# VH-VL binders against o60147: the designs that were tried, part 375

Target 1, 175 residues: o60147
Amino acid sequence: MLEKNKYLYIFRHIQTNQVLLSQGNVLKKTALFQLPYPLQKPVAPNGMRPAKLRKDHWVPLLKVEFPNESMFQSVFMQLLNYRKYRSVQPLTSDLLKLPIPVRRRKIMRQEVPNTIADLADILNKEKFPENSVRLQLSDKSDSEYADWPPSVQIDSEEIKLSRGFREKTTVDEAR
Key: E = the ipSAE of ESMFold2; O = the ipSAE of OpenDDE; V2 = 0.75 times the mean of E and O plus 0.25 times the DockQ between their complexes.

## First folded at step 19 (VH-VL)

Design km20 (framework fv_dargistotug; at its last look DockQ between E and O 0.09; V2 from the best seeds 0.00; counts 0 for: pae E 9.9 > 2, placed apart)
Fold by ESMFold2, look of step 19:
Structure km20 (fold): chain C 175 residues (1-175), chain A 118 residues (1-118), chain B 106 residues (1-106)
Amino acid sequence: as target 1 above (175 residues)
Amino acid sequence: QVQLVQSGSELKKPGASVKVSCKASGYTFRTYGMNWVRQAPGQGLEWMGWINTYSGEPTYAQGFTGRFVFSLDTSVSTAYLQISSLKAEDTAVYYCARGPYLSYFDYWGQGTLVTVSS
Amino acid sequence: DIQLTQSPSFLSASVGDRVTITCRASQDISSYLAWYQQKPGKAPKLLIYDASRLESGVPSRFSGSGSGTEFTLTISSLQPEDFATYYCQQDYEYPTFGGGTKVEIK
């Protein structure tokens, strides 16, 4: 087939710092399924899923360009797995001492550094060709959350857009 | 290349024990869950539970909390299913299956037939 | 515990037919549903996850749809290698499987 969706787009929530992954430069409503559904078991929640997608609340965090869709799909699936993996781990005693609202905010605040670290871990293990993957960040200092393999070329230019990865959205699906 | 290789078929008497191994390769073992699935002859698939490959903490489905034990040896990327006090109704193919934690199962072992007869 | 009911239990079809299998959940499971193919003597193989996403390497004649409580697996043009048993599985909470649908040759 033709090469399609070779870009990974990662968004950050402006208020909670939660993270969403997308193959398109505009978030679809189904992206919310990446956030943990409220657990029905007596365990601490790992996040909270908003009822609806407010596209004006999600800003660019980073973009990754892959040579082909196969490489994109491999990395995308592994990132989703890392998020699930983290969501089911037992909480530390330090976190368990905190009031539930404070605990939730601390967990959500780790999604940005954790996602960046997970991306780098995946790319270090995938053994992609040197300079085959281009990474562009909204804030280049965020690259400091991880050590990047030779396969990754970090773009010197930051992402300039503040409302998704296009200048204007085609749909406002919020309130 | 992701691969799960299980130990060979077992023929056991009632009351004995069996330990099925599942050796994983081609991926980071502790970042994916390991599940055990039972299939009795001519029957459907039954999830037995899973083991958190990072913490080593097992979770057992209803009906599998007594005689079934999941364990790991992470140094050789291997998961184990031990069944004690074997009964005739334990005769089945036992699969290991990896997947994202508490999710779908993208890779399966070839299955291990355990036959319990006198 | 979330119960999955597949229908039909058995389906007889010819090569080239369009085949549709349904899976009904006892409660809303959003889109947390997977489909597997199992041939005799073989392990199951993942076809579809998250209700509609095709697993890598699975032929495009397979597709999934649905959300909430009702889900469908469709094979657009049945091939000789597609005669197998198909299972749905939810991962909304602890996994459970449907009872299976055996697709046989006429």
Scores: ipSAE 0.005, ipTM 0.567, lowest interface PAE 9.9, mean pLDDT 84
Fold by OpenDDE, look of step 19:
Structure km20 (fold): chain C 175 residues (1-175), chain A 118 residues (1-118), chain B 106 residues (1-106)
Amino acid sequence: as target 1 above (175 residues)
Amino acid sequence: QVQLVQSGSELKKPGASVKVSCKASGYTFRTYGMNWVRQAPGQGLEWMGWINTYSGEPTYAQGFTGRFVFSLDTSVSTAYLQISSLKAEDTAVYYCARGPYLSYFDYWGQGTLVTVSS
Amino acid sequence: DIQLTQSPSFLSASVGDRVTITCRASQDISSYLAWYQQKPGKAPKLLIYDASRLESGVPSRFSGSGSGTEFTLTISSLQPEDFATYYCQQDYEYPTFGGGTKVEIK
């Protein structure tokens, strides 16, 4: 039986550290629609959505392989919603003590660790079979942002993807 | 097995409203987005937008803002399309279609014909 | 919006023929293209996704190819049940459909 997409790719912006979820190893323009801020000038940073997808500005953060499409879809949808939920939550007292520009930068910088933590939390709740989920990170140290359930197997090798693109030398699926 | 079942055909007068339902079964409702596609008689397919079945957040394509409303009843795994202030040009078959996040559409409802006539 | 242009709009063929339908995108959409079959009075049916991936249950005589801006749907040997209208659809941007290609019996 032919399996559909079971790979989650997460990219981060090289300047703002904003995070995009991708169902494929080539970013789509629609990925920008995940960003919570409207299109304004100046473009990102400063909590703005860029008008165009500059694929060269996005680098791979991690890749997750799920046992099947259903599990992938479930986690993907939850991740989208975790991020959305977080974006509408009241700011912490610590953040409120900071000037607005500094606050914005700090919030943006937290997207990477927050996304990783969200993923771990979701996977912990899903209770997938042991070692059924394969996690590859661009930086192994990023795995320390969360406690991973037994269902997650962290690869010893880092992911090798070009900025915003699928590398021809990789064996990754198009989607 | 995955199945999308839509409500029956509708005959409405201009200015009236219609609400089309799409009941999903055979999968976890909140794990796939629900899209709406319009097809006027003898014409091609038009993507109207989609609704995030997890959050309930709708997104409408250009040309389908204002009079068109996507909604959910997650308790019965059902998506709804409401069209208000109907016009003759709204006469079409409306499809609900399951799909991954803003992607392709792997399962379709059987379609609902909405006829707007004086 | 991304425009998809299908060619031809109409195609007459016989059973057993090799049929080729082209879909051109107004910009690079990588491999984010799907193909659908629609018969009169019926909902569209997914045939191909991600340009070349065959949907489960679809006969192997259907195949998709292409990337970037040029895509092709091929039916290696047309069967009686294949007379229908075919649509391409991109999902690189918000989804849009091609104008359709009606495959008629010669």
Scores: ipSAE 0.862, ipTM 0.938, lowest interface PAE 0.5, mean pLDDT 91
ESMFold2 (binder alone), look of step 19: mean pLDDT 94; pTM 0.959

Design km21 (framework fv_dargistotug; at its last look DockQ between E and O 0.65; V2 from the best seeds 0.00; counts 0 for: pae E 2.3 > 2)
Fold by OpenDDE, look of step 19:
Structure km21 (fold): chain C 175 residues (1-175), chain A 118 residues (1-118), chain B 106 residues (1-106)
Amino acid sequence: as target 1 above (175 residues)
Amino acid sequence: QVQLVQSGSELKKPGASVKVSCKASGYTFRSWGMNWVRQAPGQGLEWMGWINTYSGEPTYAQGFTGRFVFSLDTSVSTAYLQISSLKAEDTAVYYCARGPYLSYFDYWGQGTLVTVSS
Amino acid sequence: DIQLTQSPSFLSASVGDRVTITCRASQDISSYLAWYQQKPGKAPKLLIYDASRLESGVPSRFSGSGSGTEFTLTISSLQPEDFATYYCQQDYEYPTFGGGTKVEIK
C-alpha cells in the first residue's frame, strides 16, 4: 500500500527564529497562517504574516519520518495545538521583568527549543514502536533540547535541504 | 474503513437556519481536518473553510463569513455546518471532506442538499 | 486567491481515447495540486494528489503531471465509467478549485 504524508518538515525563520510546520519539503503559503504573534513592531514584514512567502527566509530545522500517515497526522495536529496553547498562556514572571522589546525577542528565540521539546513530549505520549520514527536535524546539537523516547532514531547525518525549497533528489518523498 | 455520513436533505424558507451534520468513523477524528465544500446546482466546487478537529478552531474562506458556523462534537466524531439567515442563493449541496492540514480532500461525505425556497 | 483555469470546459471523447485535461494556476503553486472525479449526484473522488501521485484504488490509466503553473490530467484509455466531470484543486494557498471539465460521450 502506498503511504502518504509520512514526513514532517520544520523550518525556522532566519531573523525571528519563528517556526513553521510543513507537510512537504516546499513551504506552502498557508504555513504562514501558523504564526501566532500579532506584534505591532515585528522584525518580519507585515506583522510577521507577510502577504508573500519568502521561502529564502526560512531554513530547515528538522525532518521527521513516521511509520505511516495516521501517526504523522496525529503528531502534526498536536504540534499545532501545543504552539497555540503556549501562545495564549500567561507570561512567566521572568519574562515580565524584561522590557517589551527584549521580552518579544526572548519569546521568539524560544520557539525552536520549545517546538523540539513539544515534539519529544508528543512522541513520548504516543508510545510508537521502538526506532519507528526517524529524526534528522540540521544541527545535531538541537537534539539536546529534549529527551527522546525509544521510538525515535536520530540520524547521524544532518538534513541537507535548501532554504524553504525542495531539493531535487533521485527519490522524492511523498510529501 | 474511513466513512463520512452526512444528515439528510433540507427544505427551508428564506431567513431560516439549517444545521448539517457530518459523522466520521474509521479513523482518529481529531487527527484530520474537516473541510466544507459547497456546490450550487449545475455549478463547480467551492471551498467554504475548515475546522481544526483537534482545537475546534474554524477558518472560513472569503465569502463564507458571518452566516456560516463550523462546530464539533468530538464525543461522537461529528462536525457541523450551520447556516443562518438563509437566502435563495444558499441552495446547494454541501459536502464535508476530510483532509490533511489545509491540503487535498481524500474522503468525502455523500453531500447534503439544502434548498431555500419561499 | 489563486485562480485555476481548466481547459477545455467540455470534452467529447470515445471509449479507448486518450484524454488530456489541463489546469493553469494564476501563480506558482509548486506541486500542490489535486485532481477529482465527480459523477452526477455523487461526491467528488480524489484521483491525484501532489500533481502526480495516484490515490490508492485509482486505476493506473489516470496520471497527473506538471509543476509551477501548468498541470495535466491524462486518461490513457477512456473507459465507460470515466465519463464524468473533473476538477483540479490547489492547496498551496487556501484551497480553490478549477471550473471543471465535463467529459462526455462522443
Scores: ipSAE 0.865, ipTM 0.940, lowest interface PAE 0.5, mean pLDDT 92
Fold by ESMFold2, look of step 19:
Structure km21 (fold): chain C 175 residues (1-175), chain A 118 residues (1-118), chain B 106 residues (1-106)
Amino acid sequence: as target 1 above (175 residues)
Amino acid sequence: QVQLVQSGSELKKPGASVKVSCKASGYTFRSWGMNWVRQAPGQGLEWMGWINTYSGEPTYAQGFTGRFVFSLDTSVSTAYLQISSLKAEDTAVYYCARGPYLSYFDYWGQGTLVTVSS
Amino acid sequence: DIQLTQSPSFLSASVGDRVTITCRASQDISSYLAWYQQKPGKAPKLLIYDASRLESGVPSRFSGSGSGTEFTLTISSLQPEDFATYYCQQDYEYPTFGGGTKVEIK
């Protein structure tokens, strides 16, 4: 039976540069559980988890099209694990010497390049067919954070949606 | 073919414990979440929580902390539900169900009836 | 937890009838809703996910619609094998199920 195409959607927070992974083009509240909660450890790297999902604070970073759900699930679960692993690692002494607000901002700024590198690492290790995975970015220069395998075709068109991966709404235009 | 095969029915006395197994086949076990769902006799479905099959980290729904433990043996693609200090109210069919991360459930085990009576 | 209220709890229908079951959420869940069919002594079977997407192998007489807080499962022409209990389930937050709708022969 022909499997349906599946999309990985990755969002970036407009203020903190934190990253959320999504199975759908609209974030659900459980996506917030990917962020540490609460920021109680003195070395916790990724800031705080908001109590509510503010959809106007999250914008497209990239979208990946997989030919079937099995490929998507393998990549999605591995990406989640990379984020969990990184969140429990000791911080370097250089980071610990920084004032807490500066340290926190520096760690959060790493989320975009780290996530893109993690995605590419997973795709390089997978044995997907050539050109079977289409990658589309909001900023094509972000592809430079990693080396992409032959399985990945980078779309020449950037993501042009203003708020999310769905059609722009009148509320967004009034903003 | 995706298949989830659960261990057989159990008859237990109050205060005992039980461990239900759910053996998966036909797919990459670590790529899909494993959920546990309870159905008391004549009642609806109740999500008990899930276990991340990649990391082994369980998440329990409210009301299922303390006596309910999810675990994995990834070497044999098997998930486990352990219930300790069994009570009569634990009498139910227990299903394992796979799905995407905290999502819908596309494949279910056949269910395991646990009966708790004196 | 997000509460899902199914209506009706019970209905009687004849083979060939159009059946409509509703599921109302206590808050906006976008399109993150699934429908299941369960027959006595059997595990639930996924019919619809993401509010309107038909699971592979499910007959086309089943359809789902809705978004936000109100959702509908429709069976366009009931068949003998469709007499069962139907559950909705949301996955916008930690999964929760509706109370079920039992469809029986009139």
Scores: ipSAE 0.520, ipTM 0.824, lowest interface PAE 2.3, mean pLDDT 87
ESMFold2 (binder alone), look of step 19: mean pLDDT 94; pTM 0.959

Design km22 (framework fv_dargistotug; at its last look DockQ between E and O 0.61; V2 from the best seeds 0.73)
Fold by ESMFold2, look of step 19:
Structure km22 (fold): chain C 175 residues (1-175), chain A 118 residues (1-118), chain B 106 residues (1-106)
Amino acid sequence: as target 1 above (175 residues)
Amino acid sequence: QVQLVQSGSELKKPGASVKVSCKASGYTFRSYGMNWVRQAPGQGLEWMGWINTYSGEPTYAQGFTGRFVFSLDTSVSTAYLQISSLKAEDTAVYYCARGPYLAYFDYWGQGTLVTVSS
Amino acid sequence: DIQLTQSPSFLSASVGDRVTITCRASQDISSYLAWYQQKPGKAPKLLIYDASRLESGVPSRFSGSGSGTEFTLTISSLQPEDFATYYCQQDYEYPTFGGGTKVEIK
């Protein structure tokens, strides 16, 4: 049968720009545990975790094909660690001056560029064969958040597959 | 060849503690999570939680948030389960099981029987 | 948490029989279901993951199907070594197991 999963899927929230790492093309509820839970005290450096998974609110950001499952697992666990590290860092004075809702939005908006930079950092440190890692993005300009090693081949085609859930629409009959 | 080898069976009295080891080999230890699964005599399987082998952060299932402690020694690719204040109902086989992050369990240790009797 | 209900709890069968075991989830878990075989005194062994993907080294007489809330493990022609207890397990949320199905000699 088919080999075990060797694909990394990264999703972006359509409203908040928060990021979720996934082992599959369909998000699990456990993916939400990657998002920090807001503190009850006035220090809330991280974004809020939604109460439920709305699969129609999460769209593809990028997909990575690795040579095998073991390499995928190594990168996946490292990315989780980078995300945890960022979540426990103290807030800067500039962030602390902002109203809490604005501060949270700024922190969440950094997740896309930070995740892409972290992925590239990991791939630059790994010694993968040239062109052995295929990267596909939903927005090709996002590749500009990082410098990629020779092991990475960036697909010229943007992701058009795996459309998420959509809201009902009022659509006139075709003319 | 992926292998998980657990420590031998234990016979304990109520109130004592026990530490079960699970030594991994044949793969990159920090790339896969380590799970603990309990099976009481004649009963089904019960997920106790897991430990992130990269960060060392444990997660405990509901009902296992007290007397149960997961830990690692990454230098020897070994995970540990410690149970304190042992009760008779802790009598069970305890399995370690490897898997992708919070997924299925593709490799299992042979199990460690812990018997608690007065 | 997500409850998994297996049926039947016990099944008597003969060598060569087609065996079907079902697992019902209390909520939609997509395809995030695994099946395990456990023989007496042994650790569980992964058979199927992601509802229908056969684990390496598992005989092709084992197959899995289903999505959402209803899942099936099928053994197309039961062999002597297949008498065991079978468990389903979901990983859509924190892992939980079904209650098991014991397949016995008729």
Scores: ipSAE 0.667, ipTM 0.852, lowest interface PAE 1.7, mean pLDDT 87
Fold by OpenDDE, look of step 19:
Formats: structure tokens, C-alpha cells, sequence
Structure km22 (fold): chain C 175 residues (1-175), chain A 118 residues (1-118), chain B 106 residues (1-106)
């Protein structure tokens, strides 16, 4: 019998570098609700939540396979909350020195490395079995944004997921 | 094993308030969202919203804002639904249901009948 | 909001029959559809998730198919315990349910 979803997909916006977490290899509209900014005009890249999901604007960042659903769900929920928590934290002194538009852009650009770092931090705390978590990146260099625990095995091959869509493979994943 | 146990049936008058509890067990409470679903007598299922069990942040569906409040007591792995200013049309069975983040619902409470009658 | 239309609303069948229920979405929801069974006085029970994935413990006579806007729940051979109301539910947007299909004994 097939196991429930144990795959985490992370997508990056091609312009703003905003990050969306996905339980499936096809983005849902609800993924937009992860963005910390209210649904207002103007549409991204000014850091606002877009009204519509343009799947072609999102490219895969990484894919994580967990040992089971429970572990996946735990990490997923934590990752969501890490991001939200960060978004409400006081700005650093360096950011405060920048004009508002520049500051916003810089914050948005940091979402990718911050998300990767968050993931590594969560996995470090979870203390999963050695080599039990499989990490596949679209860009291998992105793995350098964090120190990974022994539980994480980084794949040698990069992901080949299409923009906002599932990759065409012989066997589709659970989600 | 995963189990959701809800509080018992309620009989209230219009204008009163009710608080339904949903106690979860058999899994990590903060790893799954808790959803609330309403079912009026003889009617279909309506998603009312959900609460992020990790952060405590509630999200309400359209039509369920204002008088409806989701809350948590994580120390006892319990979710709550409070309805204020009850109306006759609030008469329904209310379900709590576990699910991944804004996805399907894999485990359900047994439901709580709330009857609002003068 | 995404509307789900189930058909038929009522279905009469006999034990052993092949039963098919359809759920149509007002827009493309990929494969983000679930099916539930509900018996009178009981909570709904998850049968299928992600359009075609069978929930653990659910008999193999239940199957789901479809993607995009058209989905189908099939019971290959109806059993006495299968007389119930069935609901589809999408999770592409905020969750919504279909109107339900009551499967009655002929």
C-alpha cells in the first residue's frame, strides 16, 4: 500500500525570490496564502501577495523526501511557522539604514537562503536517523546556505521539476 | 491510534454562546491543522475554517467570520470552537477534522450537535 | 470559491452493482480532490485523497480517477455497508465540498 505524502517541494518566484512550500509537485492556489503580505495592489515584485497564482512564475528550489508522513508534516508545519516568525521580527540595523523600497527588495532576496537555513535548523533539531532524509536541489550550490545534519543525504542529481508543475516522470509521486 | 473526541450535544437559546471542544490524541498535535466543518440537518458539509495548531493562527471561511472563534489549548491537545450570538440557523452538527495544511481531512471527531431554539 | 457539482444527487443500486459518482469542478484543481463516505448519524470517513489514492483501511472496491475538472468515484461491487452519502472535496483553494450523492438500496 502506498504511503501518504512524505515529499516537500519548495518553489521560488523568478522575480521576487519569494518562497512557497508545497505538499505536492503542483502548486495550489492556497500556497499564496503563505506570503506574509496582504492581498493588495500592486502585484509582486513589490512584496505584495498576488491575486492569482501564475504557476509559470515559480521555479523549483528543492525537494525533500522524508522517511514518513509524520516527519514530513512536522517539518512542514515548523517551516511555515519559522518563516512567519521571521517576517514579524524587528528589522536589523543594516536594513533600517536602507530606503524602504531597497529594504523590501533585500528582504525578499533573503527568503531563499533563509528558508534553506530554516530547513537545516529544523532538521538538526529533529535528529532524524542518519541518511533518512533525502535532499534534492535545483542548484547544488544552494546547499551551501546551511550546515546539514547527518540525517540529510544530498542527492548528486539536480531536480528537473517544471515551473510550478510536476515533472513528467514514469511514476508520479504521492503528492 | 489517532482519535478526535468532541464534547457533547448542546441546547442553547438564541443570543447565547456555545463552546465545543475537540481533544486530539495518538499523534503530534502541532503537526497537523485542525479544521472545523458544519453540517446543518439534512444538508451537506461546509468547511468553516482551520486553525494552525503550531502557531494558533485561525483562518475563517467566508460566512464564518465574526461570531465564530477557533482556539487551542496545546497543553491538552485540544481545539475549541466558540459561537456567540447564536441563531436558529446555527443549529447543526459541528465536526473537528485533522488534516495536512489546507488539504483533505483524514480523521474526524464524532461531531457535536448544537441546537438553537427559543 | 471553487464549486463542486456531484452527479447524480441520488442513486439507487443493488448489492453487487458497479456504482459511479461524478464530481465536476468549476475550474482546474489538478488532482487535489478527496472523497468521503458518510453514514447517518456518523462523521464522514475519508476514502480517497489526491483524486486516486486510497486511504489506508478502505476496501479496494473503492477507486478514484480524474484530474482537472472531472473526477469519478467508483465502487466496483456495491456491498451492503456501502449504502451511504458520498461527498467530494477540493483542496486546490480553500476547501469546499460537493453537494453529496446518496446511494440507496434499490
Amino acid sequence: as target 1 above (175 residues)
Amino acid sequence: QVQLVQSGSELKKPGASVKVSCKASGYTFRSYGMNWVRQAPGQGLEWMGWINTYSGEPTYAQGFTGRFVFSLDTSVSTAYLQISSLKAEDTAVYYCARGPYLAYFDYWGQGTLVTVSS
Amino acid sequence: DIQLTQSPSFLSASVGDRVTITCRASQDISSYLAWYQQKPGKAPKLLIYDASRLESGVPSRFSGSGSGTEFTLTISSLQPEDFATYYCQQDYEYPTFGGGTKVEIK
Scores: ipSAE 0.864, ipTM 0.939, lowest interface PAE 0.5, mean pLDDT 91
ESMFold2 (binder alone), look of step 19: mean pLDDT 94; pTM 0.959

Design km23 (framework fv_dargistotug; at its last look DockQ between E and O 0.64; V2 from the best seeds 0.00; counts 0 for: pae E 2.8 > 2)
Fold by ESMFold2, look of step 19:
Formats: C-alpha cells, sequence, structure tokens
Structure km23 (fold): chain C 175 residues (1-175), chain A 118 residues (1-118), chain B 106 residues (1-106)
C-alpha cells in the first residue's frame, strides 16, 4: 500500500508572479501549458506563457501534504479545472481599457491570490479529517488570501529553500 | 482493485468507423487521466493522447488529430476511442491506460485489436 | 517531441545473468522516466517510475537509475519469466516511448 505522490508543489515566477502547479518537486515542461494565452488579443509568440522552462526562475510558493495519493489527485485535477474556467471568462471592461502590457501584468498578479483561494475553496468543500492536510508556505501572510477549513494545519515554519523544493545536503549547509 | 476492461476485437473495412470502450473500476474515475496507446503489429508503443476525466477535455498527440476522438461517460466510468474513416494502417492493438496528469501509466486495459482489411 | 533511444534493441542472456538496458533522451528530462515490461499478447506493465522508484508488486531484482539524458534498467538476476520487451517512457513533456528492447532467455 505504498502511496506514490501525496504532495502538491506550487511554484511562483520570480518576476511575473505567475503560478505553476506541480505533482513533483521539480517542474516539468508540460507545467507551462497551465498558463493561458490572453483572451482578447494574443501576446506573441505565446501570450502569457514563457517560450521555455527556466527552472531557476521558479521558486516555491507553497507545498501541501495530503493524507493519500487519491485525495491529492482529486484536488490537483480540480485546481487545473479552476484555472481553465477562469481562462475562458470574458475580460472585464476595466481590463480591456488597459494597454496590453499593463493588462497582462495585472492578470498575472492575480495568479497567486487566485490559486490560494481556489485551493482553500476546494479544501473547504472536501470533508477531510481535522489537521489531515499540512500546508507550508514561503510567506505565511499568503494564507490570508483565504479562509481555511479545520482539516488544514498551517506549518509554523516557512519554506526556506532557495531553489525548488529539495532540501540542501549537509555538504551544502557547511558551505 | 484497479481494473480497466476494454471492448472486444473489431474487424472493419477501410472507410468504416470503430468505437473502443474502456470501463474503469476500483478507483475514483475523475481523479486520474485516461490515455490511449497504439501498438501496430510487431511495432512499439505510441502515445495517442489523453482525456482529462474531470473536465472531459481531450489532448491529441501529433499525428492523431482529425480522425481520432476521445470521449467519456463518467456515469459509468467509461472512456471511448472513436476512429473514423478507417485505413489499413490503423490496424493495431489499442490500449487504454490510467495515469496521473501527463505522467506514467500505472494500469492498462487488456487491449483491443482493430483489424482493417478489405 | 523528446526522442528516446533504447540500447540494445535485442538481448540474449542466461537465467541468473545481470541484464542492463539503456535509454537516452534527446534532451534533459530530469528524472521523469518510466520503464515498462510487455510480454507477448499482454498489455505493458509499469516497472519503474521517476527513473528509480519501483512500482508496487514488482520484484526487487528490477531497478532503475539515471537522470538528465541517460537512464538504465537493471535486472540483477534474470529469471525465465523476464522474457519480454522493455520500453522506456518520458513524461517531462507529452509522453513518448523508446523503441523497445527484446530480452530472450538462453
Amino acid sequence: as target 1 above (175 residues)
Amino acid sequence: QVQLVQSGSELKKPGASVKVSCKASGYTFRSYGMNWVRQAPGQGLEWMGWINTYSGEPTYAQGFTGRFVFSLDTSVSTAYLQISSLKAEDTAVYYCARGPYLQYFDYWGQGTLVTVSS
Amino acid sequence: DIQLTQSPSFLSASVGDRVTITCRASQDISSYLAWYQQKPGKAPKLLIYDASRLESGVPSRFSGSGSGTEFTLTISSLQPEDFATYYCQQDYEYPTFGGGTKVEIK
């Protein structure tokens, strides 16, 4: 009964604040397909999607440990659906009046709060046991984007890793 | 126990259509993607694409756009592969395979042989 | 698309031998590589995922290693039931398979 993956890894882009969801602690190139093109007018060549994956540009935003793989998979698939749903909604009149570069930046800045709110909404609807879902953030103030159910235990320690979600070796700590 | 059971073999003429079913049991159908993999006689494995079982959105590999359609009936935990305008080169075993979103395939159906012959 | 090149295409070995199969990727795929066993007339069976993690129920004589562009599947002591074709598959991008390695027991 050894569970494969029960961890959700969420990354933030260091410059744009765009968000990527990951099933592993190292990003895949397919993660970039989560990023939408602009709905109203394309931004060449790939809209809001970078041309290639620069792993050094993506840093930890948060990590979630679920009770088991099946619960993780359910939440992961729902998060993808929230992002798809949002990507097909009409842009507001206020956004459409902005110059394209400004509009793009404003949309990207919503990805962190939107993703955190989506995660919390899913977890509030799922009836997990108390403290069964452990949440760790790089910035604990980001938890304030949402109201969390009793099932969520927010780790008192922030993520301190400088690259990805892998821990440093003892040799690295000695340097 | 996770199980994927596919429909039986098919013998078709060129120009016909076929619909292969893949019924899943033993797990939450909408939590894992459903992939389709082709294996022509004596050849290797070829990923055809997958369908997101939560949203119903299909993704097709290059070379499988057009005549190949993935669909779902979530009420009976079943995925479908439909091939239209069959060609002799479509003769192959077609597998459904479960996996996490765009990852490895941990459970496979038994395969469905589709033979296209005049 | 990421190409996977398997070597050798064919392998003949005796029961008890140590068997190694290599898979080379056309670009760095980190550790996102799986191995499958397929016996004649049967569906493929997952052996290894994430380059080195053994799938549940797979005998411990199977192991995987590698990262980046070069990966190896090892069978430490070949058994008669290991006659099969072995495929690698990457999931760093949309899945692709290697060409396969047929293992014969002699």
Scores: ipSAE 0.507, ipTM 0.815, lowest interface PAE 2.8, mean pLDDT 87
Fold by OpenDDE, look of step 19:
Structure km23 (fold): chain C 175 residues (1-175), chain A 118 residues (1-118), chain B 106 residues (1-106)
Amino acid sequence: as target 1 above (175 residues)
Amino acid sequence: QVQLVQSGSELKKPGASVKVSCKASGYTFRSYGMNWVRQAPGQGLEWMGWINTYSGEPTYAQGFTGRFVFSLDTSVSTAYLQISSLKAEDTAVYYCARGPYLQYFDYWGQGTLVTVSS
Amino acid sequence: DIQLTQSPSFLSASVGDRVTITCRASQDISSYLAWYQQKPGKAPKLLIYDASRLESGVPSRFSGSGSGTEFTLTISSLQPEDFATYYCQQDYEYPTFGGGTKVEIK
């Protein structure tokens, strides 16, 4: 029997490299609410929140399977808060030397490695059982953004999810 | 076992304030969001908003801004709903409900009846 | 906001009957739909989540189906304890509920 809420999906925007966390393999509109910037036009440029969810603009970054729902929810909530906390931190001196548009782009480009690093940090602190967390990446090289604890087993096979959409599989996965 | 226990029924006059509590137990409080749902007498369910139990950040649904305040006391795993400047139309049963981040609600409090009458 | 329309609003049935309740969404919500049961004076109880997943402890006579904009809750054989009001709820956007369906004894 499949347990609910065991899978974390992370998507990134193809243009801005913004990151969305998802509790399902189909992005919800509420996922956009994770973005820390106000709703502005045009769509998702330089730290803006798009008005509409364009699922085709989001590609899968990674998938994580947790031992149970409780562990998943704990990590999910922490991950959300890590990102939010980071977004309100003072900018480094190096970033402040850059023009605002360039600065914003650079910050957005760091979202992917920062999110991966956050995940690894959270998992390191949680001290889950060895090989109890299964990590699949769309790009294996992304695993190099962090040192992973023994609880994490990195799959050799890359994820096969389509852009922002659930792919039809033989057996549907629990959220 | 997961349990949400709410404070007792309230009788208030128009213009008064009320604070409803929801004490959670049987799970990690900060791992699940807390939602508030209103149900007027003989009416359906209405989502009022939720509070992020990890960060304490509240989000209010349209129509529930201003007079409605979500808060937490994480030391006792308790969520609160405060309604100020009560109106007769605020008469309803108010539920707290546990849920993953902006999803379904798997556990509910028993509800708190708030009656506003002159 | 996403509107959910339930049909029928009222349903009279007998013990042993097959009961079907429909929930229609104003837009595509994928499978992000839940069903609740509420009895008078009691809090709602989660029955189905993600359109078709049965919540733990819920009898197997309850089932959910559908995706996109059309969803159904089915009780294969109505039991005496199943007379209640049923609500659908979407979580594709900020949560909203359907108007409810009251299942009464015929």
Scores: ipSAE 0.844, ipTM 0.921, lowest interface PAE 0.5, mean pLDDT 91
ESMFold2 (binder alone), look of step 19: mean pLDDT 94; pTM 0.957

